# VHH binders against Octanoyl-[GcvH]:protein N-octanoyltransferase (lipL), part 20

Target 1, 288 residues: Octanoyl-[GcvH]:protein N-octanoyltransferase (lipL), of Kyrpidia tusciae (d5wvb5)
Amino acid sequence: MKQVEWDDTLWSRWPTWRLVVEEQPGTIEEKIARDQAMGRRVAAGGPPTFRLWVNDPCLVVSRRDIVQGLRRGGDPPREVDGLPIRVRSSGGTAVPHGPGVLQFSLVVPRMDRVGMEEVYRTLCRPVEAVLGQRGWRAEFGRVAGSFCDGAHNLVVNGRKIAGTSQSWKGGLAVPGSRNRGYILAHGTLWVRVDPEQAADWLNDFYEQTIGERPIRARASTSLHLLPGGEGVDVRQVIAETANVLESAMGPQVKLERVRALTDEEISWGREGASETDPRRVAYGVDRP
Key: E = the ipSAE of ESMFold2; O = the ipSAE of OpenDDE; V2 = 0.75 times the mean of E and O plus 0.25 times the DockQ between their complexes.

## First folded at step 12 (VHH; framework vhh_nb_b201)

Design k3 (from j3 with S53W; at its last look DockQ between E and O 0.50; V2 from the best seeds 0.00; counts 0 for: pae E 3.8 > 2)
Fold by OpenDDE, look of step 12:
Structure k3 (fold): chain B 288 residues (1-288), chain A 119 residues (1-119)
Amino acid sequence: as target 1 above (288 residues)
Amino acid sequence: QVQLQESGGGLVQAGGSLRLSCAASGFTFSDYDMGWYRQAPGKEREFVAYIYWGGSTLYADSVKGRFTISRDNAKNTVYLQMNSLKPEDTAVYYCATEYETEKVYEDYWGQGTQVTVSS
């Protein structure tokens, strides 16, 4: 029997995963909030979930980004250069969303003996595999000047092609708590992104919020800019990612592929959409 | 390692007052927001109060005007002054913070302190 190919990841930890190749429409806010909706499901006992999705053009910033702006005494902007700004729950800093950016999200139960590194590996392995199939080796590494820089960027030829972040939610310390938590890991893969344009948007945001332009366009790349990737689109990469996951899991891990979250999760996403508002995050009526 | 420890809970008669404390360690306390949450038997955890790093506060509607969240950065402690307590305030109260490392936002919770309000 074929073994799970990625033994350094969490994929083999559960016999069943949900693979969401999302075709469900939604607003930029809803789509962002659907990650938390998946978290809620997983925390409630649902299967761990891997989600592939695409968002409309927007800048997605972290709470950190909002806080940093507030420290300088400015209100968090809701848009930059006409691009909507919304807040995600995971860490890091601002990332551009759009039709050329593949979003990939991982949700697993918040458990003991799970490390941040292991979660990042789990999140990124499918994308790494896809890039590998295309002839490109992606490795974790920091890239100075890149968007949402960290140790767990996916780097190809010294340029960041994917950013990653996590959010660990819930999990009361009291034994027997019904409020189990979840770990959300999120990545963005640049498939057809203009690094210059992306840098400009990000820098405009940072200039407005913290008075700096820290992003270097050259720090990042996009799949379409790599040799052999000129004709690539996000749909292709989604299909490839799904395929590589199925191949890697073998018969031991079942991937239940779906085209959408459940109606309940979609509803939760709608409820959570308001939490993506930068002003709400900054001054909000309630705290998540 | 981030650690939170609640104290000050107990039994109180309706209309009474309690002051909860949460001692924090393992992070730069003054740079992070702190929150109080509570969970009653058979109910979901609910938001009670929140204090930003800058001192601004938020309250659940159910406690607004009765509860006051505050912080002492010098003592790495967040407080919840609970006045005009009601039986429906009976719950385990938890202190929480969200700490970020390596682009990971992680929720940290205390063990909780029981608050019981008798009618």
Scores: ipSAE 0.491, ipTM 0.803, lowest interface PAE 0.6, mean pLDDT 91
Fold by ESMFold2, look of step 12:
Structure k3 (fold): chain B 288 residues (1-288), chain A 119 residues (1-119)
Amino acid sequence: as target 1 above (288 residues)
Amino acid sequence: QVQLQESGGGLVQAGGSLRLSCAASGFTFSDYDMGWYRQAPGKEREFVAYIYWGGSTLYADSVKGRFTISRDNAKNTVYLQMNSLKPEDTAVYYCATEYETEKVYEDYWGQGTQVTVSS
C-alpha cells in the first residue's frame, strides 16, 4: 500500500478533527446547506471537520453561474431535464449530485497564513490515498471541457474525476463572530456516473444560461470506468476513505468519527436551505 | 486587485445624519453584492445593510427605517445614508464584497471609516 504525504496538509494542525460519514436524512437543499452549518460550528470553536456524503439527483451550480445567466436575460432555471438546480456557497461551475457521486467537504477555521493550495491538498489527500490503493494516481490539473474545470481538479490518466471549489468566510457568515470565520472546501467525485449523460445535463444548463454547450463528455471519467474499477461502489469508497484517515491520523491526531452532524447543525442547515435556491440567490427573495 | 475605500465618516450630534460612500475598483462592480458592516470598540463586527447586485436590500433590525443602502453602478460606488443617528451607532463602518478567483470565493473589506455620534 503506497504511503502518501500528509505533512504538506492541514491535517496535523489541530489535535482533534471530526469525520462525518453522513447517514442523516435530508432534502437536497438541506444536505447542501449542511456544509455552511459545519462552517458556523467551526468558526465558533468546534473541531475542523471532514464530511463524506451523498445527495439525491440534482445539479449544483455556483453563484456566478446564476449571475451570468441573468446578465444574458430571463429568470434563472429551477431545473433542467427534471433535475432540480441548487446553488452552493463555494465557487466554480456546475456539478452533478446523485447516488453515484461522492461529495467530500472540509471545514477549518479561517487563518491569516493559509493559502488555497494547502486547503486543496488537505481536502483531496484522503481521496488521493484511496485511489492510490487501487493503483490510480490522481493529480491536480485542468482538463478542457470538463465539469467545474480549474487548476485543482483531480485527474486520472488525463481525464477529470473530481471537481473542487472553496468558500472563505471572515466574519460575514457567523453571527456574533469577532471576525473569526471558516474556510470551506468541497469536492465532487464521480464514482459511478455516465459521462455522456452528465455532459448532457450540464450542457442543457449552460445552454439555458449562457447559450453554449461547453462540456465534453470525454474530458471526464468515473471510477467505475477505470481499469479495475467495474465493481466500485460509493459506499466502498466512503468506508475506505474513513479507514485511511483513521490509519493516517493514528495516535497523533484524534479523529472523532460520527454518522451525524449535531442537532444544532441540522437545524442550521434547515434554516439555510432556502439560500440554495437560484431565484433567492438572484433576487434576494423567492419570486412566485 | 480588488480595492474598497470608505469615506464620509465623522463626528455628528445625536439625531443627525451622515452619508457614507464606498468606492470600488478592480472588478466588475455591477456583478457583485455589496454590504455595510460596523464594529464598535470592544464589540463584535455586526451586519448593517446589504444590497444585491440587482438592487434588492436587507437591513439589520437595529437600523431598519433609519439607514438606506443604495448603489450607483456608473460610479462603482455603494452608499449608506444614515439618519436619526444614536450614540449606539458609533463605530468604524466597513464596506465589503465577495469575489471569486479560480473557484475560490473570498470576502474583501475596505479600511473602514469612523462614525462618532455624540450625545
Scores: ipSAE 0.239, ipTM 0.613, lowest interface PAE 3.8, mean pLDDT 85
ESMFold2 (binder alone), look of step 12: mean pLDDT 84; pTM 0.849

Design k4 (from j3 with L58R; at its last look DockQ between E and O 0.61; V2 from the best seeds 0.00; counts 0 for: pae E 2.3 > 2)
Fold by OpenDDE, look of step 12:
Structure k4 (fold): chain B 288 residues (1-288), chain A 119 residues (1-119)
Amino acid sequence: as target 1 above (288 residues)
Amino acid sequence: QVQLQESGGGLVQAGGSLRLSCAASGFTFSDYDMGWYRQAPGKEREFVAYIYSGGSTRYADSVKGRFTISRDNAKNTVYLQMNSLKPEDTAVYYCATEYETEKVYEDYWGQGTQVTVSS
């Protein structure tokens, strides 16, 4: 009987996972907010979920990015060079979305005995496997000057190819809560991205908000720039990721593959879309 | 480690006042936003008030004009002054913050303090 091989991950912790290979259309705001929608589902008792999705061109920034800008006395921008700026709930700093960027999200129940490192490993293992199948070894590591730099970048040949972040929402310390809480981990894999263009957009944002241009184009790479990856597209990588997950899980862990979130989750995404507005985050009436 | 501890709850008659306190530790208090939430029996947790690191405040519509959130950075404490209390304000009140480490925003909560408003 085939067993889960990723022993250092959370994949075997639950017997059933939902795999969302998203084909549902939506605005950039809705698509971002759908991660939190999945969080609500999981917190309410739904199965842990892995989501593969693609967004339209935008810069997705963290609350940290907004706060940094505010501290300098500036209003958070809603766009840079015509590119929409939207806020995600996870940590880190700004990342570009677009048709050449694969978004991969992980949602598990918030509970004790779960570590940040374990969550990052769980999130990235499928992507690592796909890169490995293509002949590239990806490892965690910091890359100075890269977007959303941290210890859990996926790095290939010294260049960042994927960024990651997490958000842990409450429930553990709230007695009687119907919401048990959730952990959301998010990653971005550059499949067909121009590092120079991405750097320019990010630097324009940072110049406007904090008065510096910290991003170095050469710090990052894209799958299409790797040898053998010239013809790669995001759709291929999505399929490969789904396949590697199914293969890795075997019969021991059930993967329920769907092409869309539930209507309720989609609705939650619509409701949460306004929370992605930088001005709403900065000056909104309430906080989520 | 981030820790939050609420105090000041109790029984009060309608129209009365209470002042809640939340003592924070384990992080640079002045750099982070703080919030008050509440959960009534059989209801979901709801937002009450928020104070940004910069001092700006936000309130739920249901408490505007009656509740005031404030903070003392020197004491690592956030307060909730509750005036003109109503029976519908009865709930467990929770202090909360979001603290980020290694690109992880984590939601931290206190244990809560009971507020009961009698008719």
Scores: ipSAE 0.574, ipTM 0.831, lowest interface PAE 0.6, mean pLDDT 90
Fold by ESMFold2, look of step 12:
Structure k4 (fold): chain B 288 residues (1-288), chain A 119 residues (1-119)
Amino acid sequence: as target 1 above (288 residues)
Amino acid sequence: QVQLQESGGGLVQAGGSLRLSCAASGFTFSDYDMGWYRQAPGKEREFVAYIYSGGSTRYADSVKGRFTISRDNAKNTVYLQMNSLKPEDTAVYYCATEYETEKVYEDYWGQGTQVTVSS
């Protein structure tokens, strides 16, 4: 079986990590806001966290997507093709959520002398390892016309399979800091997605907001469309990712595998859910 | 890259007024929200006021009705008009924004300007 390197990641930086294989119910917007809730806990001293989760069908867009639409006049859309529109806290562009799409999130304390590259490697290495075990070599790369394109997405044979983004909040997470912060990175992996249908959804959003249809179906693929992938589903990939992490961490890194966020994090996710509303993002937000 | 530069702080007596300015550069100012925060001696940095890129505003309860945030997109500047100042408003005031590069959304802070309100 193929090897993947872990020494250029943050996985060994802390002695304890939490692995969340999420089974908690929630609305679309609550599940999105839980990434920030995890960040809040990590900033307060909780362990670095990796979360594997799935949302109900929706399109998740960035603040930039909303602002660009505002310049054309009119209100931001709340839905397209029956899919709710929600806004995430990180950068990038629109991605689909749904039962065939795996969300994977990383939260670590904010620190100096750490760059976005190391964070992206840390986020993606478990997925790269799972793909490698199935014979699929994933690399960082851009693919013109793909969803949420950038230099740090995962690409297999020239087609994008996962989009990624980050959100860096607050000050350094050191003792004595009053504004302790976190780094959130997360990704959207297409496990069982029809690229033609996804491109239509994303393009319908962009047509309504900026009057363009920039997404090319052929720029992206899904694991179930790769050689040997026909039977793959999100549950399998979640289990494989959790197993890869447990195998890779060794005795020096304790990996606490749980099925649920804390009650406090769930409450914070509920509090933050309204900030995902496109109209609240467009016209106002409270920031404590 | 992104730079924020506060000015306008100083010593003022209770009941007085000050206007803070924050000059911004290195990004398309009109596309981004701007905020003011403050850090009093012995306390954590706290939210004061926020102005959305579309012009709507939000305030902390402790300053509502006394402080007004505004922006001038032509000058890339955010202002905080502080009226009816109280000794409890004494703090270093920071302006801040969140900015995106290569899909990384990150907060940025100015160096701060001292406001001292005498009893």
Scores: ipSAE 0.394, ipTM 0.725, lowest interface PAE 2.3, mean pLDDT 86
ESMFold2 (binder alone), look of step 12: mean pLDDT 84; pTM 0.849

## First folded at step 13 (VHH; framework vhh_nb_b201)

Design l1 (from k1 with L58R; at its last fold request DockQ between E and O 0.47; V2 from the best seeds 0.47)
Fold by OpenDDE, look of step 13:
Structure l1 (fold): chain B 288 residues (1-288), chain A 119 residues (1-119)
Amino acid sequence: as target 1 above (288 residues)
Amino acid sequence: QVQLQESGGGLVQAGGSLRLSCAASGFTFSDYDMGWYRQAPGKEREFVAYIYSGGSTRYADSVKGRFTISRDNAKNTVYLQMNSLKPEDTAVYYCATEYETEKVYFDYWGQGTQVTVSS
């Protein structure tokens, strides 16, 4: 019996998934930290989790971005044009967050038979489906000059519409493991983003850190700029994504939908890393 | 494939010393930072010491002045010299490194080595 619609993904690997359609308020730091909290929960034996969420306006940068800035002898900026800068634990480079950007996160146990490609497919399949329903085919591909460019961008008509990254934390989540870990995959879908403004913010950041302005506004697009998407908002896309997920699951896969993490889970996101941990970043919440 | 293997753990009396080793393979060792972490029973994993690829070091406040992290790039090994050990230092000690490819941060860990400090 077919367990899920998407056979090339991890969705059928576990009988129970958690879907967080987040309605919980929080600071930009708290919202970023919730991905890590979810990771720790999953590593501890919780069900794999898919999270849909939205952040306040900010630039979210990687540890790599910060380190590159530091290597040039300068202190990385805390903000660009009034936009606060925060750090995430996943790979890649800087991405803008805001009310027009859908964040979608995936957390699964760190397993030896799981590949990064499979994780990217699992992460993006729901979003691809939503775009497809709207008449747009999204494909993986690199887009030169786009933000956080990589092989697993979602591309529509030659322009990046979503960026993706992953973070594999801890050891294998197998029986007997003393250091159970998790895989966190994160994506950003531009729903109502001005590519010109986004490019300016990103380029301001990169100019200050690495002395370059590598981002091209035309390399990316937003759903509201696509034909037929003029009136779309993030709330609608969240609902559509949740519906697609629910519809794609087979009888063997239970998708438990919640609107918030528990207090206990949230607390896990706040614990663990010493303030002296070199992997702890000053700009936001990034804990090993 | 990245592999990390800790060794050197054991039972020691308070005030004693141990030297941990972490043998690394599967990556260009000299290009990456290395860290030691520990996890005591019923507690969360905590940072102990870190050595950057450039050789600079950082320590947790709880071990500063007692522990020394070092590396031998020729041997692809990172060390943790632990002096003036206390019962509170009892834990499984792990070495770790981070590797990035295709926008994936990989956190690699060893299996850990048990350190027990008796009163």
Scores: ipSAE 0.531, ipTM 0.826, lowest interface PAE 0.5, mean pLDDT 89
Fold by ESMFold2, look of step 13:
Structure l1 (fold): chain B 288 residues (1-288), chain A 119 residues (1-119)
Amino acid sequence: as target 1 above (288 residues)
Amino acid sequence: QVQLQESGGGLVQAGGSLRLSCAASGFTFSDYDMGWYRQAPGKEREFVAYIYSGGSTRYADSVKGRFTISRDNAKNTVYLQMNSLKPEDTAVYYCATEYETEKVYFDYWGQGTQVTVSS
C-alpha cells in the first residue's frame, strides 16, 4: 500500500488522543466493560481514546441477540461447547473473543457533525493501514453468511476478517440542545482463528436462540490464512497498529500511549457497567 | 429529529401523588419501548419503569405497587403515575428510548423533570 488517507477520519478533530495498548488484567466481563468505562470518561471531558485489547475465550453477543431469541422462543444459553457467552453494549451480532482475536475500540465525544461513516473510517483506518503494509487490501463490505455481517465490516478478497459495530450513548433529545455523551465503535479482527471452529460456536449459539445455523465458515477468513500471514500473531498486529498511529500523528496531535485505563475507569467497569450475563439481561431490565 | 420532553414534576408532600408525562416525536412511537429512570443527588441513574411497544410493563422493586407506567400511542406520550410518594423518591426523572439501525445502537434521553418529596 502506497499511502493511507487520514483526512476523512476524526483523527485530526481533536488535539489529544489516548492510545491504550492494554496490559491490565481482568475477568472476561471486566474487559468487556472497559469500553463503557472509556465512554463515560470521554463524555466527561477526557480525550478520545483508541483501545487495543484481547479477551479470554468467550462468545460476545448483543442485547438484540438475546431479546430476539426470547421473542422467538429461544432461551439464552450461558455457554456453547464450554465457551462462555457475554452480552456487550454495542450493536451487531455474535463474535468470538480469544487469544487469536484482536479487539479494537474507539471512543469519541457524541457531538453534532459527527456521522456514522466517519466513525467507521476512524475505527478501521489503523487496521487497514497495517493490513496494507503486509500487502493486503481491506475494504468495507458485506459477505453473506459471515460473522457479524454488515456494510462496514472489513473484507479481504471477498472474505470477511473483521466485524464492526457502534453504540451512541447519552444523547439528549431536547429541542435546540447539543448532544452529550459518547460514541463507542468496536471491531473484532480475526488474526489466528479457525473459521470452521468459529462457525460452529456461532451456529450453536443461533441454533439455541433462533433455531437457525446462518454462519458459513467459508464466508470468513483470518490473517494467518492469507498468503504471507502464516506467522502473524496478535501481539505483532497490536505493535504494528500502535506504530502506524504514532507515525501518522504529527506534532499537532498528541497521542498519549498507555498500557492501562485509569484506576477510576477500572473501578467503574467492575461495578457500574451494564450487565453481561445473558440470563440476567434476558430476565431483568438493564440500567443505562 | 428525536425529541423527548418530560413534564409534571414538582414539590409534593410525602404520601402524595404526581403524574409525569413524556411527549415524544421524531420516530414511530408505537414501535418503540419507553422507560423512566431517575437520578438522586450523589447516586447513579437507576431504572424506575419500562413499557414495551406491545404494552407490557416492568418496574423496579422499590416502586412496584406505587408507580404505574402507561402509554398513549395516539398522543405519542408515555406517563408515570406516582402514588404514595416517599422522600427517597426525590430525584430528577428521565424519559428514555432506544433504537438501532445497521448495527448502530442509539439511546435518547429527555432533559429530566425534578420531583421533590418533602417529609
Scores: ipSAE 0.491, ipTM 0.745, lowest interface PAE 1.5, mean pLDDT 84
ESMFold2 (binder alone), look of step 13: mean pLDDT 85; pTM 0.859
ESMFold2, fold request of step 17: ipSAE 0.440, 0.376, 0.345; ipTM 0.735, 0.733, 0.696
ESMFold2 (binder alone), fold request of step 17: mean pLDDT 83, 84, 84; pTM 0.844, 0.846, 0.848
OpenDDE, fold request of step 17: ipSAE 0.452, 0.476, 0.505; ipTM 0.816, 0.837, 0.825

Design l2 (from l1 with F106W; at its last look DockQ between E and O 0.36; V2 from the best seeds 0.00; counts 0 for: pae E 3.4 > 2)
Fold by ESMFold2, look of step 13:
Structure l2 (fold): chain B 288 residues (1-288), chain A 119 residues (1-119)
Amino acid sequence: as target 1 above (288 residues)
Amino acid sequence: QVQLQESGGGLVQAGGSLRLSCAASGFTFSDYDMGWYRQAPGKEREFVAYIYSGGSTRYADSVKGRFTISRDNAKNTVYLQMNSLKPEDTAVYYCATEYETEKVYWDYWGQGTQVTVSS
């Protein structure tokens, strides 16, 4: 397969990157909050970081999803069909987490001369390369009715395979920041997901919040449903992504591969876990 | 660059009032939603109040009915009127602007102003 172009990404902008292939235990909310913990470390002068991780089953929604439902008079639900609902710091709309779903996160220092497009390319390039090695061409694109729709999702054969979003945090609001804050970008890749079931979960959430069922199951697919994908699993994709990244980094870029975030980052993730609660986002405290 | 500067904090007895101001620059103020957040020592930062660019407002339950957020687009300023203050309201108060476009969430935060409510 043709090698993916890296010159239009941020991968060469810093001499050192951290690659986290995460194996640390944690609650659903702690694992979500670790992305912001990485951001806090990067804002404090730590190296830009790429994290590959998997969460336990839940639905993750944006702050905008919660606020939008409140403006229409709906209370934020705690759960849909047995799945807990949690709020992420990045934009976009609801996505599923679970053992068949790969989460990939990028954190870089916030800077004036970096645009959202460059950040999306940087986030997605390793995944595009892995898919390309398997003969699947992924492109950025919109797919009407798909989860977390936007111009920078990954699309294979006209169907969405990954949703992406970003969160740009200002340095004055980030404890210990030595720069203008951090940029977090996050992607959710469907490796072994049933699109019909996922659409039901997402539509049940939106029905309860905004009274609509906007998600079409046919707008999305999963790697295991692609030709040749029947045996693919998340651990294989993680290993391949780590290898692609190591191969793509030239002698000028040091990629420090680790299995875990620092103890400080874990503690910061615990501090931030309560901010993922939909009722806390809506009301400032959790309410029964 | 975007800058937010809070003012109007201080020491006040329980039951009293304060008005916080947040002067904004570096963006088209009237187009953006504004919010107030607070953080007590040793606690996480929490939402207080929000005002949309169109003027609609939202409040945390703990302050609803006591606090009022407002904006003056001509002065690029957002305000937080805090009435019936309680010792539990003691915190550093931050103003922030938050917006989302094409699935990108941005924020900008001020430096904060201390509010101390004595019993």
Scores: ipSAE 0.238, ipTM 0.641, lowest interface PAE 3.4, mean pLDDT 85
Fold by OpenDDE, look of step 13:
Structure l2 (fold): chain B 288 residues (1-288), chain A 119 residues (1-119)
Amino acid sequence: as target 1 above (288 residues)
Amino acid sequence: QVQLQESGGGLVQAGGSLRLSCAASGFTFSDYDMGWYRQAPGKEREFVAYIYSGGSTRYADSVKGRFTISRDNAKNTVYLQMNSLKPEDTAVYYCATEYETEKVYWDYWGQGTQVTVSS
């Protein structure tokens, strides 16, 4: 009996998944931190989790972005054009968040026989399916000049529509492990984003940090700019993604849908020895 | 493949000193930050010291002034000089790095070295 529709993914590896269709309010920092909280929960034995969420307008940058800026002797900006800048734990470079951008996150235990490619496929399959239902085929590929470019962008008609990254934390999440870890994969889907505006924000950031303006507006697209997508909003895409996930699961896989993390789970993102870990960098705190 | 191997642990009396080493391989060592962590029985793994690729350092408050982290890029090795050791410093000490490829941050850890400080 087929467990899931997507055989080349991790969805069938665990019998129970958690789907967080987030309705809980929070600051931009809190919303970003919830990915890490989910990671800790999963590492501790919680079910693998898929999260759909939306952030307030901001630029989210990687630790690498910060370090690169600091190395040039300047203090990276804390905002661009009034947009606050915050740091995420996953790889890659700067990405814009906002009401027109769907965030989708995946957390699984850090296990053997799990590959980076497999994780990216698992992360993106629901979004690909939604795009497909709308008449668009998305494929993995690099797009020069796009934000957070990599091999695992989702590309439609030669333009990036979604960016992705991962973070593998801790050790193996196996019985007896003293350092149970998790894999966090994160994606951003542009649903209603102006590529020109986004490019300007990103370029302003990069100009101030590395002295370059590498982003090209035409390298990316947004769902509302695609034929048939003119009236689309993020809430619709969230609903469609959740429906696709639920439909794709076989009888052997239970998908528990929730609207928020528990208070206890959220607290895990705020407590513990990890708070002193320098890998949790903030702007202006440390220089390399 | 990224590999980290700790050495230098052992039994020492309170007030004594130890120097830990971590030999790294499988990546361009000079381009990456390195960290020391420790885990005592029944406790969570905690941050001890960190050295950035540029040479700047950071310490946990509990070890500040007593421990010194350093690196030798020519030897692909990071060190932890531990002075004025206390029984509370007893733990398995781990070397760690965060390697980046394909927009993935990868935590890599050594197997650890036991440090025991007797009263």
Scores: ipSAE 0.620, ipTM 0.840, lowest interface PAE 0.5, mean pLDDT 90
ESMFold2 (binder alone), look of step 13: mean pLDDT 84; pTM 0.851

